# VHH binders against NADH dehydrogenase (ubiquinone) complex I, assembly factor 6 (Ndufaf6), part 23

Target 1, 289 residues: NADH dehydrogenase (ubiquinone) complex I, assembly factor 6 (Ndufaf6), of Mus musculus (Mouse) (a2ail4)
Amino acid sequence: SVAAASGPGIPGSHLYCLELLRKRDYESYLCSLLFPAECQRSASALRAFNVELAQVKDSVSEKTIGLMRMQFWKKAVEDMYCDNPPHQPVAIELWKAVKKHNLTKRWLMRIIDEREKNLDDKAYRSMQELENYAENTQGSLLYLTLEVLGVKDLHADHAASHIGKAQGIVTCLRATPYHSSRRQVFLPMDVCVQHGVSQEDFLRRNQDKNVRDVVYDIASQAHLHLKHARSFHRSVPAEAFPAFLQTVSLEDYLKKIQRVDFDIFHPSLQQKNMLLPLSLYIQSWRKRY
Below, E stands for the ipSAE of ESMFold2; O stands for the ipSAE of OpenDDE; V2 stands for 0.75 times the mean of E and O plus 0.25 times the DockQ between their complexes.

## First folded at step 7 (VHH)

Design T2 (from P13 with L102W F106T; framework vhh_7xy4_2; at its last look DockQ between E and O 0.03; V2 from the best seeds 0.00; counts 0 for: pae E 17.0 > 2, placed apart)
Fold by OpenDDE, look of step 7:
Structure T2 (fold): chain B 289 residues (1-289), chain A 120 residues (1-120)
Amino acid sequence: as target 1 above (289 residues)
Amino acid sequence: QLQLVESGGGLVQPGGSLRLSCAASGFTFSEYWMAWVRQPHGKGLEYIATISSDSGSTYYSDSVKGRFTISRDNAKNTLYLQMNSLKPEDTAMYYCARLDYWSEYTPDYKGQGTQVTVSS
């Protein structure tokens, strides 16, 4: 019985992760509560890890600082697999998850690498580039989540890929008003050019038809991915469904943006859905995604 | 610049009490979880207590549970550690730490420390 050298634990590290999610990613927080009890801590750790990485871009006034933070996490992941995680609450919890579920290191590193590349304040050149980013970040996260759930299934992987892409696209759309306020636009340039829309149009919060058409096209791609993911529903093991509960939130946003005729700056899009917890619960109970 | 300054350490007899303080500056103190860590001579760093940003939650290692109390005053940007029933095994350098990207190799998120010595 190789007494796993329990590295010095951080008291309350699991609750730290939960609070981080509650504050920074409320949707993920809610979804995490619907996981099987034995998987909740690990799932929360993964999502907390993702939140930590995602926050780097928003907090970075200087690219150098962002790069340093990414390096920290790269080293952390390497050290985790050597049973020597850094004394950081998210890292400790992630390490525990890695050990418990034998998580694939490649997916963790892929998330870090992709987010590091994305630290540049450049718009996506194409819809494909956005989808690739989403696959490498959100998709990888979902693959890890499936591992936490003990699911090894090709159809689940396909569903995860599509959901990840949908998530990335919706995240980009949802963040557009915020980025615009900071004079940044990250929407795919090819779609903008196709409709004769400039970055300045978004910065000015233009509501012209052509701007709405851009938003429509991008949102439609997310919807298509969601539809494809759901087409696998009968072939996906039920044990995987908790990993895909985020589709409820994605669908909600897409419906909302449609209701406002794809005005991406409409104030209602920033409002929290108070019924989201109930919707998630119902979806969980129905064993659907 | 982020600063954490520990104070209150000293020599005390077994069974005695000490109160440590940590003055924080250079960041929004009320937004962060805080911790006390200690390092005995020749040993590794040990987390002994953590506290949530709003003081709603406190957690302790088994080694100090029931004897130590972590608290904070966000208005004063100060973290506290009340240590009661001190034992010789509590002898260590005590550090205040911010819980985020902190590692034992990153001095930016811990103070200079205060020495606590428990001896008859």
Scores: ipSAE 0.042, ipTM 0.523, lowest interface PAE 1.6, mean pLDDT 90
Fold by ESMFold2, look of step 7:
Structure T2 (fold): chain B 289 residues (1-289), chain A 120 residues (1-120)
Amino acid sequence: as target 1 above (289 residues)
Amino acid sequence: QLQLVESGGGLVQPGGSLRLSCAASGFTFSEYWMAWVRQPHGKGLEYIATISSDSGSTYYSDSVKGRFTISRDNAKNTLYLQMNSLKPEDTAMYYCARLDYWSEYTPDYKGQGTQVTVSS
C-alpha cells in the first residue's frame, strides 16, 4: 500500500564514494581530486559507479547473484531519470551528477549492459572483441566524464574512445597474473593462436619468446591507441584534459612491461608507483595528455 | 549456514492471487534489506520489489506497482510477496534475495526460487 517517499537522503553518500575509490581504485581516487572543484563530486560518483560494476564478476559466488546486481543498477539508472533514485550511496551521488550535468542515460546503460555480458568466464575471441568491450565500458565512462566537465566536442570524444580502448587493454594485461592464479585467462584468443600459445602457457607462467610475443602484440595495440589519441591533441579543448589524467598510469604500465621484455608475470609490474600522486599533479598543470 | 527458502508458488488463473513466502535462517534477518527478483523462462532477471530492514521504505518496479506488495515479519524471519491481479506476463521463477547493508545495498545471497505460472 505504501510506495517509498521517492526522496534520497543517505547521509555521507559523497564520503562513501570517496572511501570506495580510495580502497578499490586508488588511481581514480587521485585523478578525481585533480578535477575542477565544482566537478569533483560528480567525477567521483562516476568512478564509484564504475567500481561497483567492475567488482561484480569476481565478488559473487554465483552468476545469478551477478545478474541480480546488474539488474539492480539498470533499474537504479532508470529510476534516477525519474527523480526516484534508490537509497544506495553511489546511486544517490550518481543521480545528483545526472541532474547537475544532464548526463546521457545511454552511456550509463551501455556500461551496465556490457558488464552484464562479460559475467561469463570466456576469453575474448579477438583483439577487436576486447577493444569493443573497452569502448563500451571505459569509453562510455569517459564520455560521461566529458559531460561532467561541460565538454561537447567531437575531437574530445574521439580521444576518449582511443584512451578508453587503451585503458581496457592495459586493464586486461594487468589483471592477467591475478586471473591466472585462479586458472582463468582472458587474453584475446586470436593473438594467442597466431603465436602457438595456449591458456596453459599462462597458467604455468611460461615466459618463452612466443608467450612474450603475445603480450607484446596486445600491449602494442594499447600503445597505438594512445599514440592516435595524442595525434590530434591540439584539436581537443584543454577543458577535457582532466578526463584524460589516466594516461599517466597507462604510460607507466606500458613502460614497465616493455622494460621487463613483456614478462607479464614480472614482480615489478605489481609494485606501487610511489611517484604517481606527484606525476598526476604535474600532469594536471600541463596542456597535454 | 545462510539459507533463504521460497514457497507459495503454483498455477493460477489470470486475475488471481498468490502469496509468496521466504524463510530466512543463518543471519540476523532484521538487519538486512530484502528483495524479490523474478526470471521469466528464457528471459533476463527483473528486480520487482525491495523492502528496508524496518519496513519503512519499499520500492516496486513499474510492471508490478499497485498489484504486488512486499512485506516482512522480523519476528518470524520471513519475507512475503502478495501478488494480486496476476497476468500471464507474471509467469516466472521468483527468487528471494538478501541485500548487503554495509557496502552496496545490492544482492549478496539468493534462494533457489519458486515457480509461478499464470495461465488459463
Scores: ipSAE 0.000, ipTM 0.299, lowest interface PAE 17.0, mean pLDDT 87
ESMFold2 (binder alone), look of step 7: mean pLDDT 86; pTM 0.874

Design T3 (from P13 with S57Y Y105E F106L; framework vhh_7xy4_2; at its last look DockQ between E and O 0.11; V2 from the best seeds 0.00; counts 0 for: pae E 13.1 > 2, placed apart)
Fold by OpenDDE, look of step 7:
Structure T3 (fold): chain B 289 residues (1-289), chain A 120 residues (1-120)
Amino acid sequence: as target 1 above (289 residues)
Amino acid sequence: QLQLVESGGGLVQPGGSLRLSCAASGFTFSEYWMAWVRQPHGKGLEYIATISSDSGYTYYSDSVKGRFTISRDNAKNTLYLQMNSLKPEDTAMYYCARLDYLSEELPDYKGQGTQVTVSS
C-alpha cells in the first residue's frame, strides 16, 4: 500500500510505481515498458501519479479524506519544485522525472485541481463537461508524457488532446458498471436526456434501445476523437508515438462495445485482452498509434 | 493482530481541552499514515485529522482546524490528538484509524474508540 511505503527509506520507489501500475492500471504498465529506456522511469512515475489521484474518488467514501489527499498532492507538487518532495514513493519518482525533464508544473497542478473538483460525485452535465474533464486530466498527462519524450510539437499536442478526450470518455464508459453497482451514474446528462434515459435506467442495467443509443453516442465521440488524433499521424514526430500507444486499448474497447451492440453492462467488456501486450508491441514496432 | 486502542476521552466543559492517545500494535506503526475519525451520536463517521508516517504532513477538517493537533511518536507506537477550545459539537466517539492509502475503509482499521463529551 502507498501508506506503508511512505516511510523515510524508499529504496524501491521505482518498483513501487511499476507495481502500482501493474495492479491498478495494467494498460499503462504495458505502455510504459515500450517507452525508450531513458524515459521509462519517468513515464511510469507520471502514470503512477495519475493512478494515485484517480483512485482517490473511488477508494474513499468520505469526501474529507479525499480532499486531504488532494491537498497532499498539491503540496507535494509544490515541494517537488522546491527540491523537497515528500517521502512517498510516487512523489519521489515524480520529483525525479520533473527534474530530469523539466516538466511543466501547470500540467501536474491541473490534473490535481480537476480531480479535486470531480470529488463531488456529480454526473457530468454534458458531453462537453466530460471532455473538459478528460482534457484537464488525461490530456495534461499526455502533455507531460510528451515532455518526458522531449517532444515539442503542435501536432503532437493536438493528437494528445484528442487521445486524452477519448481516454476520458472510454474510462467513463468502462467504469459505468462499477459505478452503477455503487448506485452512481456519471454519464453525460445531456445525452441521457436527449434519449429519454434516466440514471435509474443504468442502475437497473436496462438494455433498451434508448439506453444503448446513449452509449452509442458517447462511444462515438470517443471514436471521433481517436480518428482525429490519428489524422495527425503524418505530422506527428515519431518520438511522440510511445505516448499514444494507449490508443490500442481504446480502440479495443470501442470495438468490443460495438460487438455487443453497445450493451455497456455486457460481461465481455470486463474481460482482459490477453493479446494486448502483443498488439501494443506491434503498434510500437510499426511506429503507429 | 492489528490493534488500535484509544484513550483520553471524557467529559469536559466548553472551552476545555483533552488529549487523546492511541496505542498501536500488530503492525509497523512508523510506516503508516494515521488518522482520527469521529462519530457523533446519530451521525456517520467523519475524518477530522490525518498525519503522515514521518509527521511531515498533517491535515485537518475545517471543523477542527486551528483547535485540534494531530501528532505521533513512532518510537512509542502512539498517535495523539490534542483538542483545544472544545465545543458541544465536538461531542462524539473518537477513533484512531490506520490509513491504507489505496484502499481506505476506515471501519476495518480503527480502534474501539473513546467517548468525548463536551457539555456545560
Scores: ipSAE 0.006, ipTM 0.256, lowest interface PAE 10.1, mean pLDDT 90
Fold by ESMFold2, look of step 7:
Structure T3 (fold): chain B 289 residues (1-289), chain A 120 residues (1-120)
Amino acid sequence: as target 1 above (289 residues)
Amino acid sequence: QLQLVESGGGLVQPGGSLRLSCAASGFTFSEYWMAWVRQPHGKGLEYIATISSDSGYTYYSDSVKGRFTISRDNAKNTLYLQMNSLKPEDTAMYYCARLDYLSEELPDYKGQGTQVTVSS
């Protein structure tokens, strides 16, 4: 809402973070409501921080401005660990989470550093480059989320890594129609070359079989990561499962894109899943992800 | 159309002075906090000075504190940077930046820049 975006009319920094998530990352908003009560505020702060960084690339007029905003966040994180957070609503809530859970500074800085490196308009050179980006951003975010939940477990970390990579791949796929309308394509170039597909094919919204095969290969890698994370779910402590609620949305998207035979521009991929809140609620009861 | 146009750069000897200007158009200048940011060739960006919409608050990085002065003239939609006691380390492209309305410390637009070169 406009009142939520105005700052002076917001009663508190926590409400600001929730409104930001509702507007810009609805799936994370829903997931945060299902965390243990004592963890919800900190979980939403982490996700709001992710939204602030994710918006930079699309919100600014030039890469140089994006770099300035990343430098602001690097300083903000440094200052949080000196108990001097800037008077920015998300920074304040993140600082509270840092103090409450003794969050690892390295993971926060890794997210910022990786986002900074990705401010240009170049496609990923390879699937591996996309996965490394996803590990350093979404994976690090999940490691911090496990710290909020009090989980120190190697199997949980391994699952978080795979789920983070799956999330990054799905995010890249989901964003392709939007970026194509802005004459940008970020899909891994090595996969495109393998199928004789150019960036122009996506800009023209070509849906020939070779183009759909590129999307198939990329989506199948996300599916593989999700499968790997699930292969050892019995070894992951149940306390970690709230951090992995996002797998419901990942699987939903992967099923949808399969149903449309990997036509990444199909309108049904942008339709809201009205059953998502129920699906997440049911998943929160399970001893699996 | 939103524009920020920097001017006043040039070549100057160490110890010299320059005054940079930034002409703003396409938005209500008096409602925004503004900043100067610099980038030496091949190096990272540095925030150097910030000023509030009413000039009631100013901030300077340690590298320029005491030597540079940020100011603004809201009637002329112009931001200024007075640079005194210039050093070779001040050689950089200097940008005028508008700050975000939700956080007056976050930039959302910058100009094309003006080059400042300090050398003997």
Scores: ipSAE 0.000, ipTM 0.336, lowest interface PAE 13.1, mean pLDDT 86
ESMFold2 (binder alone), look of step 7: mean pLDDT 86; pTM 0.866

Design T4 (from P13 with S52T S57R F106I P107G; framework vhh_7xy4_2; at its last look DockQ between E and O 0.53; V2 from the best seeds 0.00; counts 0 for: pae E 14.1 > 2)
Fold by ESMFold2, look of step 7:
Structure T4 (fold): chain B 289 residues (1-289), chain A 120 residues (1-120)
Amino acid sequence: as target 1 above (289 residues)
Amino acid sequence: QLQLVESGGGLVQPGGSLRLSCAASGFTFSEYWMAWVRQPHGKGLEYIATITSDSGRTYYSDSVKGRFTISRDNAKNTLYLQMNSLKPEDTAMYYCARLDYLSEYIGDYKGQGTQVTVSS
C-alpha cells in the first residue's frame, strides 16, 4: 500500500516544472515568463502537464507502459478535484492551479483521453483526424490557459480552437524528420494519397515535388487556421493574448518552411530562432496574436 | 525492481548532526529527481528536500532550510541528507523517494526508512 501525503507539497515543484519546460519545451518556457506575474506559476504547470503527457509515446518501449502512465494521470486528475493530489511535482503544481483558478476538469480529462488514443504508431487517417487531435489536446490546453487568465469569452475560445489546430499541425510537421529517422510517419494519409506519396517517401527523405506538395497542403491548413483566428482579433479581449503567444513561433515555422519550398527535411528548419525571445517580448507588448 | 535503502539514522542530542544515505537500484538513478520525505510518529508524510537529476538545483521546505543539505552521487547511485542543528521537531522516520508521476500509481517508490530521534 501507499501512504497519503499530508505535507505542504513538494519543495521546488514550481522550479521542477520550469526546468522541465526549459529542457523539453523551450518555447512554452519563454511564453510562460511573459504571462502576468500572478498567472505565471499556473501557466507553467499547465505546460509542464502537457510535456509529461507528450513524452509518453517516445519515452516508453511498449504501449502497455504508456497506457499505465495515462491511467496514472487520469487518476491524478480525479484525485486533484478531491484535494488528494499524488506526490508528483507536476501534479502538485497542477493541483494548485486547479484550486486557484477553478480549472475545468473536462478539459484536463480530454487531453489525457486523446493522448491515450494516440499511443500507437499509426499515421492520421485524414487532415480532419489530425485537426480533431489538435483541438482535443492543444485546444483544450488553451481553454485552460484562458481560465488561468480569467478570460471567459466565446471569441477567445474560438481563437484558441483555431490556434490549437494550427499548433497541432505545425507540431506534426516539425516532428516529421525526427519520427522519420525512427521509421515512423504520422502525416495525414489522405493528403499523401492525393499526391501519390507513400510513407516510404518520407522514410527515404524523398523531396520530389509531389512530396513537397503534401507538406504544402498540410502547412497551408495550419496557416488558414491562424488566419481565421486573426480575422476576429478585435473581438478577443486583450487579457487573452498571453495565451496566444505561441503564434509567434507558429508563424516563424510556417515562414521558414515556405522559404525552403516545403522541403520538410531542410537543415534550416532544425535551427533554433535566436531572436525568438525578442520576438515574443515584442509581441507581448503589442497585445496581438 | 526499484529498491531504495535508507541508512544513517539514530539518536542525537538537540543541536547535533546526522548524515543519511540512500542506496538506489533497479532504475537509472541519474535520470530522476530525488527527495527526502519524513514522517513523525502518528503524523503524515512531509517532503523536506528535493534535488535535480544532475545536482544542479536543490530545494528545501521552510522547516529545514539552512540546516539540511541534500546531495547525490550518481556514480554510486546514492542520495544523501546532511542534517545539522537538529531539533526535537525533526524526530521522524526519514525516507528517500524517487520523484516522478508514477510514484503513487505503481507500487511504493520510497524505501523502508531510517529513524532519526532528537532528544536529550
Scores: ipSAE 0.000, ipTM 0.350, lowest interface PAE 14.1, mean pLDDT 85
Fold by OpenDDE, look of step 7:
Structure T4 (fold): chain B 289 residues (1-289), chain A 120 residues (1-120)
Amino acid sequence: as target 1 above (289 residues)
Amino acid sequence: QLQLVESGGGLVQPGGSLRLSCAASGFTFSEYWMAWVRQPHGKGLEYIATITSDSGRTYYSDSVKGRFTISRDNAKNTLYLQMNSLKPEDTAMYYCARLDYLSEYIGDYKGQGTQVTVSS
């Protein structure tokens, strides 16, 4: 009986992860509650891990600190696979998830590496670059989530890829007002140039037609990815559906932005959807994404 | 700069009580979960108690459950650990920690800790 080396426990570490999600990623928090009971902790751990990494960018004013944090997580992941995770609540929970589900290390490392590269305050050069970023971050996260759910399916992977890309694009759009307030623009430059729009136009919160056209094109790309993901619905195992519930939120945002004629700075886009919990529940019940 | 300063440790007989304090500075104390960690001589770091930011919930390891009480005063930026029914096995260096920060991995904000020795 190999005495399972009682890894360092942190009392309440799982609740820490949930609270982190509730505070920083409410949508992910809600989605996590709809996972099968045996998978909820692991799913929450992965999402919390993602939140921790995403928050590093908020400290970009001190790039050195950001890099140090990324290094911490790289080492943490390495140590996890050696059964020696750091005594950090998210890391401990992630370690448990890794052990329970035999999570693929490559996906965890890819998320860290991509976010580390993204610490540079540079706009995406192209729509493709944004999609690549999304694939390497959100896509990887979804692949890991599928592993938590015990799903090994090619169609599920394809759906995950498209949903991940849609998520990345929508996240970029949603964050644009915030970034603009900090005099930063990360929207794809090729799309901006195509419409004769400068970064300054966004910083000034210009609502001209050409600015709206840029937003339309970018949002449309996210919509196309959702459509593609949904085209696989009949071929995707039902066990994968909890991983894809975030599509509800993505669709909601895209509808909202359309209603305001792609005014990306419209105040209504920052309002929380009070019906989101119900919508997610219904979608879960219908076994759709 | 983040600072954590532990105090209240000492020598106590088995069955005795101690109250540890941790003074926090350099961050918004009320926004973070806090923890007490101990390290016995020759052993690894052990989390023994955690408390939520609003003191709404407390969690304990099995080794100290029912004997130790973690609490906090956010107005004073202070974390407490009431230790009752102390045992020789409780002998260790005690540290307070911000739950999202581990000084052993991120070396810049390591508290000095306070030594607790339980001996007859």
Scores: ipSAE 0.042, ipTM 0.513, lowest interface PAE 1.6, mean pLDDT 90
ESMFold2 (binder alone), look of step 7: mean pLDDT 84; pTM 0.864

Design T5 (framework vhh_7xy4_2; at its last look DockQ between E and O 0.31; V2 from the best seeds 0.00; counts 0 for: pae E 9.2 > 2)
Fold by OpenDDE, look of step 7:
Structure T5 (fold): chain B 289 residues (1-289), chain A 119 residues (1-119)
Amino acid sequence: as target 1 above (289 residues)
Amino acid sequence: QLQLVESGGGLVQPGGSLRLSCAASGFTFSEYWMAWVRQPHGKGLEYIATISSDSGSTYYSDSVKGRFTISRDNAKNTLYLQMNSLKPEDTAMYYCARLDYLSPEYDYKGQGTQVTVSS
């Protein structure tokens, strides 16, 4: 009975993670609630970890502080595996998850490393670069989530990879209006160039056909990834399905953007889907993703 | 009311040392990450050092690494910055800042203390 060295637990650390998700990543919050009871805490911890890292880019006015935050998490992860997590709510919960499920350190580190690299205010050079980023971040997160669920399956991994890529793409699309407001554009440059679209076109919220075509191409790629992920449905263990519930929200966004003819700045795209909880529940019940 | 009060600044010669202090009040000091930021005249704010709530982790900008040491005494609700080997480039207004868990940026800073390094 290896006495789990009860590191000084931060009272309420689990609740902190949940609150963080609820406020910053509501979709992930909802998905976490649909995990098996024994996995919910760990799943929430992982997603909270992801949120903490993701927020660094959006909130950093100075690159230096962003780098410091990334260094904190690198060290935190290292320390976790030495049973000495830092006194931070998300880190503590993540440490617990790591111990409980024997999570692979490499995936955690990959997420941090990739996000650190992404702190540069540079657009993706290509669709492939965006997908790689997505694989290294969202994909890694899903692999860890599968570990939480006790799933070790090649088909599940493939599905996770595709879903991760779809997630990354959709996240990029969804965030475009926000970034534009900050005079930033991160959409893949190769796709933009292909259609003769400049970053300025997005900053001006141009709705010309060529701009919409760029959005269409990018969104289509996300859709293809979802399709591929779903093609594995019969081969993926049912135990993995909770990890893939986020596909509901991805599909929802893609449908919405299509409805507005790929006007990425359309106000309806920023509206919350009030039926999302129900949709997620139904999907969970149907054991589909 | 949340308060951060910096002290310890002054005029010092190049190569000299200063120790800044920040007295915190109005919040649970031990629960927050803290930072030192500085603002040279005519320039923007620069994060130079951060410290975790339990002092287990410290981070420094490249500009001050090896010369400055951030520390804290949670029992006294006080943040410190030991500055050694001071350079003219270190001349700035220095602020104590509270870091939010939810944000990589500080949510509150003090009035600052002036540090001037000149021969």
Scores: ipSAE 0.018, ipTM 0.328, lowest interface PAE 6.9, mean pLDDT 90
Fold by ESMFold2, look of step 7:
Structure T5 (fold): chain B 289 residues (1-289), chain A 119 residues (1-119)
Amino acid sequence: as target 1 above (289 residues)
Amino acid sequence: QLQLVESGGGLVQPGGSLRLSCAASGFTFSEYWMAWVRQPHGKGLEYIATISSDSGSTYYSDSVKGRFTISRDNAKNTLYLQMNSLKPEDTAMYYCARLDYLSPEYDYKGQGTQVTVSS
C-alpha cells in the first residue's frame, strides 16, 4: 500500500468551487463575478457542479468508474433535498443554493442523467442528438441559474433553452481538436455523412472544403439558436440577463471560427480573449444579451 | 496508517461461491463510498461493485450483476463481496477500494486477494 500525500490544506467549500471554476471553466468564473452579490455564491455552486460532472468522462479511463461517480451525484442530490448533503465541497455549496433559492430537483437530476448517458467514446448520431444533450445539460443549468436570480418567466426559459443549445454546440466544436488528438470525434455523424466526410478526416486533421462545410453547418446551428433567443429579448425580464452573459463568449468563438473559414484546427481558436473580462463587464451594464 | 486488507480469496470450482472481506482502518469508514475492483492477470482494472456510505445504494457491472452482492458493516469497518455462480472468467486479483469523490487523487486500493476459478 501507499500512504496518501499530505495536502497543502483544503480550502472551504466556496473557495473550492471558485478554484475549480478558475482552473476548469474560466468563462463561468468571470460571469459569476458579475451576478448580483447575493447570487454569486449560488451561481458559482451551480457552475462547479457542472464542472464536476463534465470532468468525470475525461478524468476516468474506465466507464464503470464514471458510472459510479454519477451514482454518487444522484445520491448526493437526493440527500441534499433531505438536508443531509454528503461531505463534499461542491455538494455542500449546491445544498446551500438549493435551500436558499428552492431549486428544482428535476433540473439537477436531468443534468446527471444526461451526463451518465454520455460517458462513451461515440459521436452524436445526429445534430438533434447533440441539441437534446445540450438542452438537458446546459439548458437545465440555465433554468437553475434563473431560479437563483429569482426569475420565473416563460420567455426567459425559452431564451435559456436556445442559449443552452448554442453553448452545447460551441463546446462540442471547441473540444474537437483536443478530442481528435486523443483519436475521439464527437461531431454529429449525420452532418458528416451529408458532406461525404468521415470521422477519420477529423482524426487526420483534413481541412478540405467539405470538412470545413461540416463545421460551418454545425456552427450555423449555434448561431441560429442565439438569433432565436434574441428575437424576443424585449419580453425577457432584465433580471434574467446575468444568466445569459455567456453569450459574449459564444459570439466570440463563432466570430473566430468564421474568420478562419471554419478550419476547426486553426491555432487562433486556442487563444484566450484577453478582453473577455472587459467585454463581460460592458455587457452587464447594457441590460441586453 | 490508512489500510484496506482483503481476505477470503482462494481456489474454487466453477459454480462455486466465495465471500470476500475487507478490513478498513485509519479513516472514518462510514463516511466513504466503497468498491470492489478486480484485475485479471495482464489486464486492466474492472470496477465491479460499489456501495454508498450508508448502504442505501449499490451498483454492479453487467459482468457480475445477479451473481455478486456487495455489502458493508459500518460498526465493524468491514466491506464484503458475496460471489455466487463463479465462472472461470471471474479469475482475478480482487481489491477493495475507498472512493474519494472529494479528491480523486486520494482514491485508495488495498493489496488484494486472489480468486481462482478452475476445474
Scores: ipSAE 0.006, ipTM 0.405, lowest interface PAE 9.2, mean pLDDT 86
ESMFold2 (binder alone), look of step 7: mean pLDDT 86; pTM 0.873

